# VH-VL binders against Large ribosomal subunit protein uL6 (rpl6), part 13

Target 1, 180 residues: Large ribosomal subunit protein uL6 (rpl6), of Picrophilus torridus (q6l1b1)
Amino acid sequence: MIKWTEQAEIKLPDDVQATMENNELKIKGKLGEASRIFRDNYVKAYIEGSSVKIATSKNNKYTKGIVGTWYSETKLLIEGVTKGFEYHMKIDFTHFPMRVSVRGDKLIVENFLGEKSPRSAKIVDGCKVSVKGDRITINGIDKRKIGETAANIERATYIRHFDARVFQDGIFLLKGEVNE
Below, E stands for the ipSAE of ESMFold2; O stands for the ipSAE of OpenDDE; V2 stands for 0.75 times the mean of E and O plus 0.25 times the DockQ between their complexes.

## First folded at step 4 (VH-VL)

Design b38 (from rB2 with heavy chain N57D F100Y, light chain P101Y; framework fv_refanezumab; at its last look DockQ between E and O 0.70; V2 from the best seeds 0.00; counts 0 for: pae E 5.0 > 2)
Fold by OpenDDE, look of step 5:
Structure b38 (fold): chain C 180 residues (1-180), chain A 121 residues (1-121), chain B 112 residues (1-112)
Amino acid sequence: as target 1 above (180 residues)
Amino acid sequence: QVQLVQSGSELKKPGASVKVSCKASGYTFTDYAMNWVRQAPGQGLEWMGWINTYTGDPTYADDFTGRFVFSLDTSVSTAYLQISSLKAEDTAVYYCARDYGYEWSDAFDYWGQGTLVTVSS
Amino acid sequence: DIVMTQSPDSLAVSLGERATINCKSSQSVLYSSDNKNYLAWYQQKPGQPPKLLIYWASTRESGVPDRFSGSGSGTDFTLTISSLQAEDVAVYYCQQYYDFYTFGQGTKLEIK
């Protein structure tokens, strides 16, 4: 029989609800609901009382890593649904002025390095993107989705076969923060 | 009774691909990670990595990245090792081995019989 | 990565005599939280897969004869066969499972 031992506990705030279904932790707060899949051979997460608990059947570097990750992820879920996240990106161009705009679920980048065809980045569901001047702001309650959106934007403006030291055109992540 | 049964010996040419199977029985397949171990002729044991049979996530040892792919078919309790772009140095016996899931133990308690992969021109 | 080093590489022992194999880890495999050594010993006979003998440095796997024993802690470990039998001819490997997995290079045990 496998012996499970509790390794971590995350207490839920009073205004936050948590559910575990099919190894998916769902956290609901005033700003909405966010979720994460937590499954592993040797690590499990479960809800007991007003806490999310993480237990392991092994005690090694691997399981410790997973526990740490899930612990952090759970906290981020809680922060997301209670406070929200905001990422800031910067639009940089030299010779060719980029025109960046949001159209539906995409960020459109025109005139990138003088390209005739526009580039686009997928805005992940749950993220709100705004463009003001040379700044892009990504808001949402799921940090992972925000991060993915930011990554999509960076990827969309990535230059292949060019020295990034010379060609610095692109959209770059500056910082991420938790909303007050 | 726990058993790991691997596919038969393979003879391949350089540049070819091979896929070794490891079928598990006698226990819940998804409760234990599956490891792969290589042993070149006359040499020692080399841990190649493991696959989380629950999540499907593979972890490769540093020397076994790129051409080596771990995969699963949980419906038949089988783990697979695929080696692409085979080289002569890939000639070895490949073992699947289950993690010992009793309490906190991580040792390999059950092993497949091994699969000899010979790469020769 | 934790490197496992066995000594000697080969060993010849007379029947009925004691065989001793050493294993050193490049870092401690003793976990402070449970005070256990994440160290295993395997026996491999020709044409066969390895067989687990010892885990947690000193616990014998089910079915393993009493003549096999493991000792040590931290970085230094020893496998001892108190009275060598003919069927004990094999290559023996130590393995750490503290940080993923690494094997020693193996020790070939023969009858003198």
Scores: ipSAE 0.071, ipTM 0.693, lowest interface PAE 3.3, mean pLDDT 91
Fold by ESMFold2, look of step 5:
Structure b38 (fold): chain C 180 residues (1-180), chain A 121 residues (1-121), chain B 112 residues (1-112)
Amino acid sequence: as target 1 above (180 residues)
Amino acid sequence: QVQLVQSGSELKKPGASVKVSCKASGYTFTDYAMNWVRQAPGQGLEWMGWINTYTGDPTYADDFTGRFVFSLDTSVSTAYLQISSLKAEDTAVYYCARDYGYEWSDAFDYWGQGTLVTVSS
Amino acid sequence: DIVMTQSPDSLAVSLGERATINCKSSQSVLYSSDNKNYLAWYQQKPGQPPKLLIYWASTRESGVPDRFSGSGSGTDFTLTISSLQAEDVAVYYCQQYYDFYTFGQGTKLEIK
């Protein structure tokens, strides 16, 4: 018989509903629903009462890392569905004003370094992107998805043949984030 | 009764591939990771890595990240080690081993009988 | 990662006498979260898989004779066989099992 020892507990706020099916934790709040899959041989997550609990059958460096990761991910799910996440990006150029717009599930960048063909970045499903002036705002309830969208946007202005003395233009993530 | 039963010995030429199986019985297969350990003739034990039997995600020790692939078939409680582009230095006995997750022991308490893979030209 | 170094590489001991094998880890394997030494000893006879003897540095596995004992803490560990018997001829390995797994290089024990 496997001995499971509780290592962490995340109390659910009153305004959040959680379910666990097939090792998938789904959390629903006023801003929507987000989920994560929590599977491991030596670490399990489960709902008990009004808490998400994380237990281990071994106590080593590997399981401590997993407990920490799952704890943080659960906290982020709760924060996402109650407060949401917001990333800010800066459109930065010296001589070629970029024109940035959102079209469907893509962010379009025109006139990057004077290029005639536009560049594009996929907006991950569940993210809302807005462009105002030289700033881009990415909103969503899933921090991983807004981070992926931000990475897609940064990658879209990657200069293949880098010369830092001449080509410093791009779209860059600003430090920090603001909860919505 | 926990048992790990491995496939039989293999004789291979350099450049070929081999797939070693490890069939588990006497416990719930997906409750424990499966480890692989190599022992070259006359040499010591080397931990190669493990596979998460719940997710199928492998973890490889640094020296085993290239030509070595761990996989599963959970429907028959079996773990596999595949070695591609075999080299003479891959000649070894390969063991599967299970961590024991009860209060008394977290070390390798259960071992397969070993599978000798011989690579010669 | 944690490197495990055994000494001696080989050892010859007379029947009925005491055998001592040392194992040193490159980092402490005593962890404060549960105050346990994540150190095991294995015995391996020719043609057989390793057999677990000792875990948590000093706890004997079920069925292991009490002439086998483990001691030490932190980085320095010892396996002692208090009265050597003929069936104890084997290679002995230490292993840490906190930061994944690493084995010592082994110590061959023979009858003198």
Scores: ipSAE 0.226, ipTM 0.669, lowest interface PAE 5.0, mean pLDDT 87
Fold by ESMFold2-Fast, scan of step 4:
Structure b38 (fold): chain C 180 residues (1-180), chain A 121 residues (1-121), chain B 112 residues (1-112)
Amino acid sequence: as target 1 above (180 residues)
Amino acid sequence: QVQLVQSGSELKKPGASVKVSCKASGYTFTDYAMNWVRQAPGQGLEWMGWINTYTGDPTYADDFTGRFVFSLDTSVSTAYLQISSLKAEDTAVYYCARDYGYEWSDAFDYWGQGTLVTVSS
Amino acid sequence: DIVMTQSPDSLAVSLGERATINCKSSQSVLYSSDNKNYLAWYQQKPGQPPKLLIYWASTRESGVPDRFSGSGSGTDFTLTISSLQAEDVAVYYCQQYYDFYTFGQGTKLEIK
């Protein structure tokens, strides 16, 4: 018989609901619903009362690391569905003015380094991207999806030539994260 | 009673592949990770890595990346170690071992009997 | 990774006498949050798999004779056999399980 010992507890705000099914923690709040899969041999997450609890059946450096990760991810899910996240990116060009626009589920970059063919970046579902001047704002409730969208956008403007020192054009994540 | 029973000895030529099995019984297979340990002739014990029996995710020690693959068949409570492109230095006894679930210890409480893999031309 | 070093490589002890085997880790295996040493000792006889003797540095596994004891903390550990018996002839290994797993090189124990 496995004995589980509680290692962490995250109290849910009154306006937040949590469900745990098939190793997937779903958190629902005023801004929407976000989820994470929490699977492990020796660590489990479960709902008890108005809290998410994390327990272990093994006590070692590995399981303590997982507890810390799941604790942090759970807090981010709660923050996301109550306050949301906002990432900022900067459009930077030196010789050819880029034209950046949102079309459906893609961010389109035209005239990158004077290229005839436009570049595109997939906007991950659940993210809203807006362009204003030289700034791009990514809003969403799931921090991982926002991060993926930002990475997609940055990758769309990679310079693959060895003359990159002459051209520093691109779209880059600004340091720091801002609440909505 | 807990038992780990491994497949029989293998004699292989360099460049061949081998697949060693470790069949568990007497406990819920997915409750404990399965570890693999190598012991070359006359040498000490060397941890190769583990496989998470609940998720199926393997973790390899630095010296055991590439040619070594851990896998499972949970329907028969069996873990597998596959070694590809065998070399003479792979000659060893390979053990499977279960994490000790009692008292939160990660020590290995049950071991398979070992599988001797001999690689020679 | 954490390197485990045993001393001596081999040891010969007379029947009924005390045997002492040392194990040093390259970094501490004492976890401050639970105050436990993540260290085990194993006995391996020829042609057999290793057998767990001691875990948490000093906790004796069920069925292991009282003559076996473990001590130490942090980086320095000792396995003691208080009165050597003929069946104790084996190779002994220490193991850290603080950061995954590594074993000492082994100590071969023989009777004089």
Scores: ipSAE 0.238, ipTM 0.667, lowest interface PAE 3.0, mean pLDDT 88
ESMFold2 (binder alone), look of step 5: mean pLDDT 93; pTM 0.947

Design b39 (framework fv_refanezumab)
Fold by ESMFold2-Fast, scan of step 4:
Structure b39 (fold): chain C 180 residues (1-180), chain A 122 residues (1-122), chain B 112 residues (1-112)
Amino acid sequence: as target 1 above (180 residues)
Amino acid sequence: QVQLVQSGSELKKPGASVKVSCKASGYTFTDYAMNWVRQAPGQGLEWMGWINTYTGNPTYADDFTGRFVFSLDTSVSTAYLQISSLKAEDTAVYYCARDYGYDWSDYYFDYWGQGTLVTVSS
Amino acid sequence: DIVMTQSPDSLAVSLGERATINCKSSQSVLYSSDNKNYLAWYQQKPGQPPKLLIYWASTRESGVPDRFSGSGSGTDFTLTISSLQAEDVAVYYCQQYYDFPTFGQGTKLEIK
């Protein structure tokens, strides 16, 4: 006999459908399907009619914070499956021309600071990565997966053994360049 | 009376790690969420995410997954931001900020730490 | 994410005169269920953290002088300083919290 109080409602667009199973919210739209696990002892998300609803069984600052987080994540899932997300990264080198290519589920960086061993970054499932000139574009419907892919690529080119005062080489996210 | 006091400035080399602290006083630590906000030199404000001080669960903005870790020590009312594998682009002032309000979408910040400058250079 | 755009980038106003700073969101931050605008304004002076001025678009934070006021709804918001004082020289930021928070680029306010 748990009393649940509705805290938030997100109306689904007509071209978007949602399902909830095993604490996983799945949102499907024109561009595909994306999901999030919404699990908490005192907060639940559920589908009712054409809306995603979020309810709490205990009302305190932190359950309401969780409601806000799940509300924002649900809206990002809807945006992703209807408009999609596009992130841009820039390839910078000063001493050794690095060669960047996509091979399967990995981005391969060759000749980074003249290193013989190539570096690689995992492309998270659901992301499409393309390289053109000094630009890398990451497209996807799941903003978290795009962010993870971008972080993997940045990490692959961080400077560990060289003096950074001399070498500024790397691949970096261009903040604020998101096409939705 | 409410104060958020952060640790001092840090100068680090690329590839190193840094751990910034934010000590809260003047209120019950677990009654308010803690947020992290970054400001690169001469630039604007960028929200990094928040941590639920009651449950310990962190939530990261999409651009701050992987190398960034939010944690707590509730016994000393302190929140921590750890950045691993530091890069030059991590150079910024890092602020902790308490969120205010009781609404489900209440990410506005009533108290801020003084900021911690993290400089990443060789 | 919701993109916040402020105008102007910089503004010079004489002491005692009215200053107005505009903020536009790429989508509405008005929530129909509670009829609230999820919009805040901050003041940041050099070397200091931001200070909350206004939340819910028009509610003034405790201790903030009444010369500061917020207005607007949906996508268009304004911060007004009715009689500029020397201490008001700062960068002002709008911030939405309808989704995960995003800030405007800031407006630098200077004395003319």
Scores: ipSAE 0.000, ipTM 0.431, lowest interface PAE 23.0, mean pLDDT 84

Design b40 (from rB2 with heavy chain Y102W W104Y A107Y; framework fv_refanezumab)
Fold by ESMFold2-Fast, scan of step 4:
Structure b40 (fold): chain C 180 residues (1-180), chain A 121 residues (1-121), chain B 112 residues (1-112)
Amino acid sequence: as target 1 above (180 residues)
Amino acid sequence: QVQLVQSGSELKKPGASVKVSCKASGYTFTDYAMNWVRQAPGQGLEWMGWINTYTGNPTYADDFTGRFVFSLDTSVSTAYLQISSLKAEDTAVYYCARDFGWEYSDYFDYWGQGTLVTVSS
Amino acid sequence: DIVMTQSPDSLAVSLGERATINCKSSQSVLYSSDNKNYLAWYQQKPGQPPKLLIYWASTRESGVPDRFSGSGSGTDFTLTISSLQAEDVAVYYCQQYYDFPTFGQGTKLEIK
């Protein structure tokens, strides 16, 4: 029999519900539902009463790291479904004015470094992207999906085969986490 | 502006108890963990443990189990460190320090000014 | 626990010269899954709390002057002050957070 030792506890707010099934933690609040898969041989997460608990069967630096990560991710899921998250990005260009717009599930960048072919970035499901002037705002309840969307947008304006000291055109993250 | 303001110095006899406070302002108290760090006179820094400000659950380093209790009053954004059965070797400056970030990131971006606890007969 | 050892215990450097402080961990603080070094540096002046300078081994905290830089990976880390100023006189501590946090014993930096 595996002996599990409780390492962390996250108490759920009264307006938040959690379910754990097959290693997937689902957290539901006023803004929606978000989930994370918490799979590990030596670390488990489970629901007990009104709390999410994290326990280990082996106590070492690896499992301590995972406990901290799952603890932080659980808090972010709760924050996301109650307050939501907002990221801000800036459109920067030096010589060729780039045009940025949202079309369906993609952010489209036209005239990047004078290129005739447009570039595109996938907007991850659950994220809302808005473009106003030189600012891009990404809203959502899942911080990982917002981060992935921001990374996709940055990658769409990645400069290949050029010295970064010469060209600094791109779309860059201005602020990380911005809560309501 | 983020600030952590601690209670004033304490002079105690061996066997007494002390309760140190750390009042946070300038941020959402429950978004960051609070840590306690001890520094004996002329010595280095020693991490004591942390408390989850959202759940109230404390975690203690191995040398700080038993006599040390971390607690909170979220209504006033304050964390507390209580030391029971004080010993001479508990003489130190006790700091509260905010946990930085959402990852497993126990580095400390803001610190209280420190509370000197002196235990002498 | 991971033991952090700094060298030297004390260092005297002339104004405008480079100061180098070393920190060694008893085991690697590089996490293979995220490729990050779980290492921070702090500055402490007499009568004051520690101040965060560097985290993730090389990321400078906001408001910290460019003359401060962190380098290294795994078990060997360095804090460099490229051109020492009078206000840099302090004790410097490295800290790992790969496991429960532990600090080095400190390096006292003085003007020569």
Scores: ipSAE 0.000, ipTM 0.448, lowest interface PAE 18.4, mean pLDDT 85

Design b41 (from rB2 with heavy chain T55E T59Y, light chain P101Y; framework fv_refanezumab)
Fold by ESMFold2-Fast, scan of step 4:
Structure b41 (fold): chain C 180 residues (1-180), chain A 121 residues (1-121), chain B 112 residues (1-112)
Amino acid sequence: as target 1 above (180 residues)
Amino acid sequence: QVQLVQSGSELKKPGASVKVSCKASGYTFTDYAMNWVRQAPGQGLEWMGWINTYEGNPYYADDFTGRFVFSLDTSVSTAYLQISSLKAEDTAVYYCARDFGYEWSDAFDYWGQGTLVTVSS
Amino acid sequence: DIVMTQSPDSLAVSLGERATINCKSSQSVLYSSDNKNYLAWYQQKPGQPPKLLIYWASTRESGVPDRFSGSGSGTDFTLTISSLQAEDVAVYYCQQYYDFYTFGQGTKLEIK
């Protein structure tokens, strides 16, 4: 029998429930449910008592890296379903007033550097985006999805052949924050 | 005595399939992952991937996705490599190799004798 | 992927003389948490499978003659045969197992 060695343990808060099914860890708390697929040949995650445990059957840099990643992801899932996450972005323009709005599952940017065609960024499911003045706020319980949404928004305002001395127009990430 | 014994040489035409076996003995089969390594004529060693013998999960290196399948029959302590839609560039000696065990190292301490697969018209 | 490069490609050494084979990795294979180098050396004779000689960069596998030694850390590694014997004629491969597995291209060792 392959001998599994426990490498990490994450204790679940009293108000959080976890299930493991088909290599998918689901964490449920007051703000909702979030999940991650944890599949690997030499690393497994499982639930024992009130803890999520991570064990390995091989001991190398690859498996230790996976343990660290899954440990961090599990803690982020717990944080997300209990506190949630909030990312803030800043709208910067110099000469042409950029107009930003949310329409359905997209953030629309009009008049970027005076461009006639609007730009758009996909809002990943599970994220709520709001625009207030020069600030964009992205809220959700899944930090990966919030990060992906922020990256989509930032990418939508990339300037080709950008000269940093001349133009600073764009939408930029300020700081990822947890509400509490 | 630990041994890995592979099936005999194969001569195949392009487009055919081949299945190479690697029978383990002298240890608990499910305690060690099984790796596959390819060596083309006159060339070096190339790692193809591994299969976790306890859970049955295969992992393929990037160059060995699609036509290559790792499988097991734990009841007879045997690992298999199947190659479909054979091409001339698949001509090589294919080795199975056991990892050294998670408490020792990830190096390969025991190897099969190799199976020559020749693909020609 | 971590690329492993060996030098020289081939080497001719007289019986009883020292043979030195070098291996360089494109990234460090030293893991800071356990302070081990995830590096192995193999010997392959014609018509035979590879045989493990050294693991953890410097630990000799059971049954391997003491004339074989491994040294180095991080990205630069050396396999040394202190007094070449006739049976040592082979191709030698280094292997990293830090991030999956990759092998060096091999060094052919011959008697001159």
Scores: ipSAE 0.008, ipTM 0.520, lowest interface PAE 8.2, mean pLDDT 86

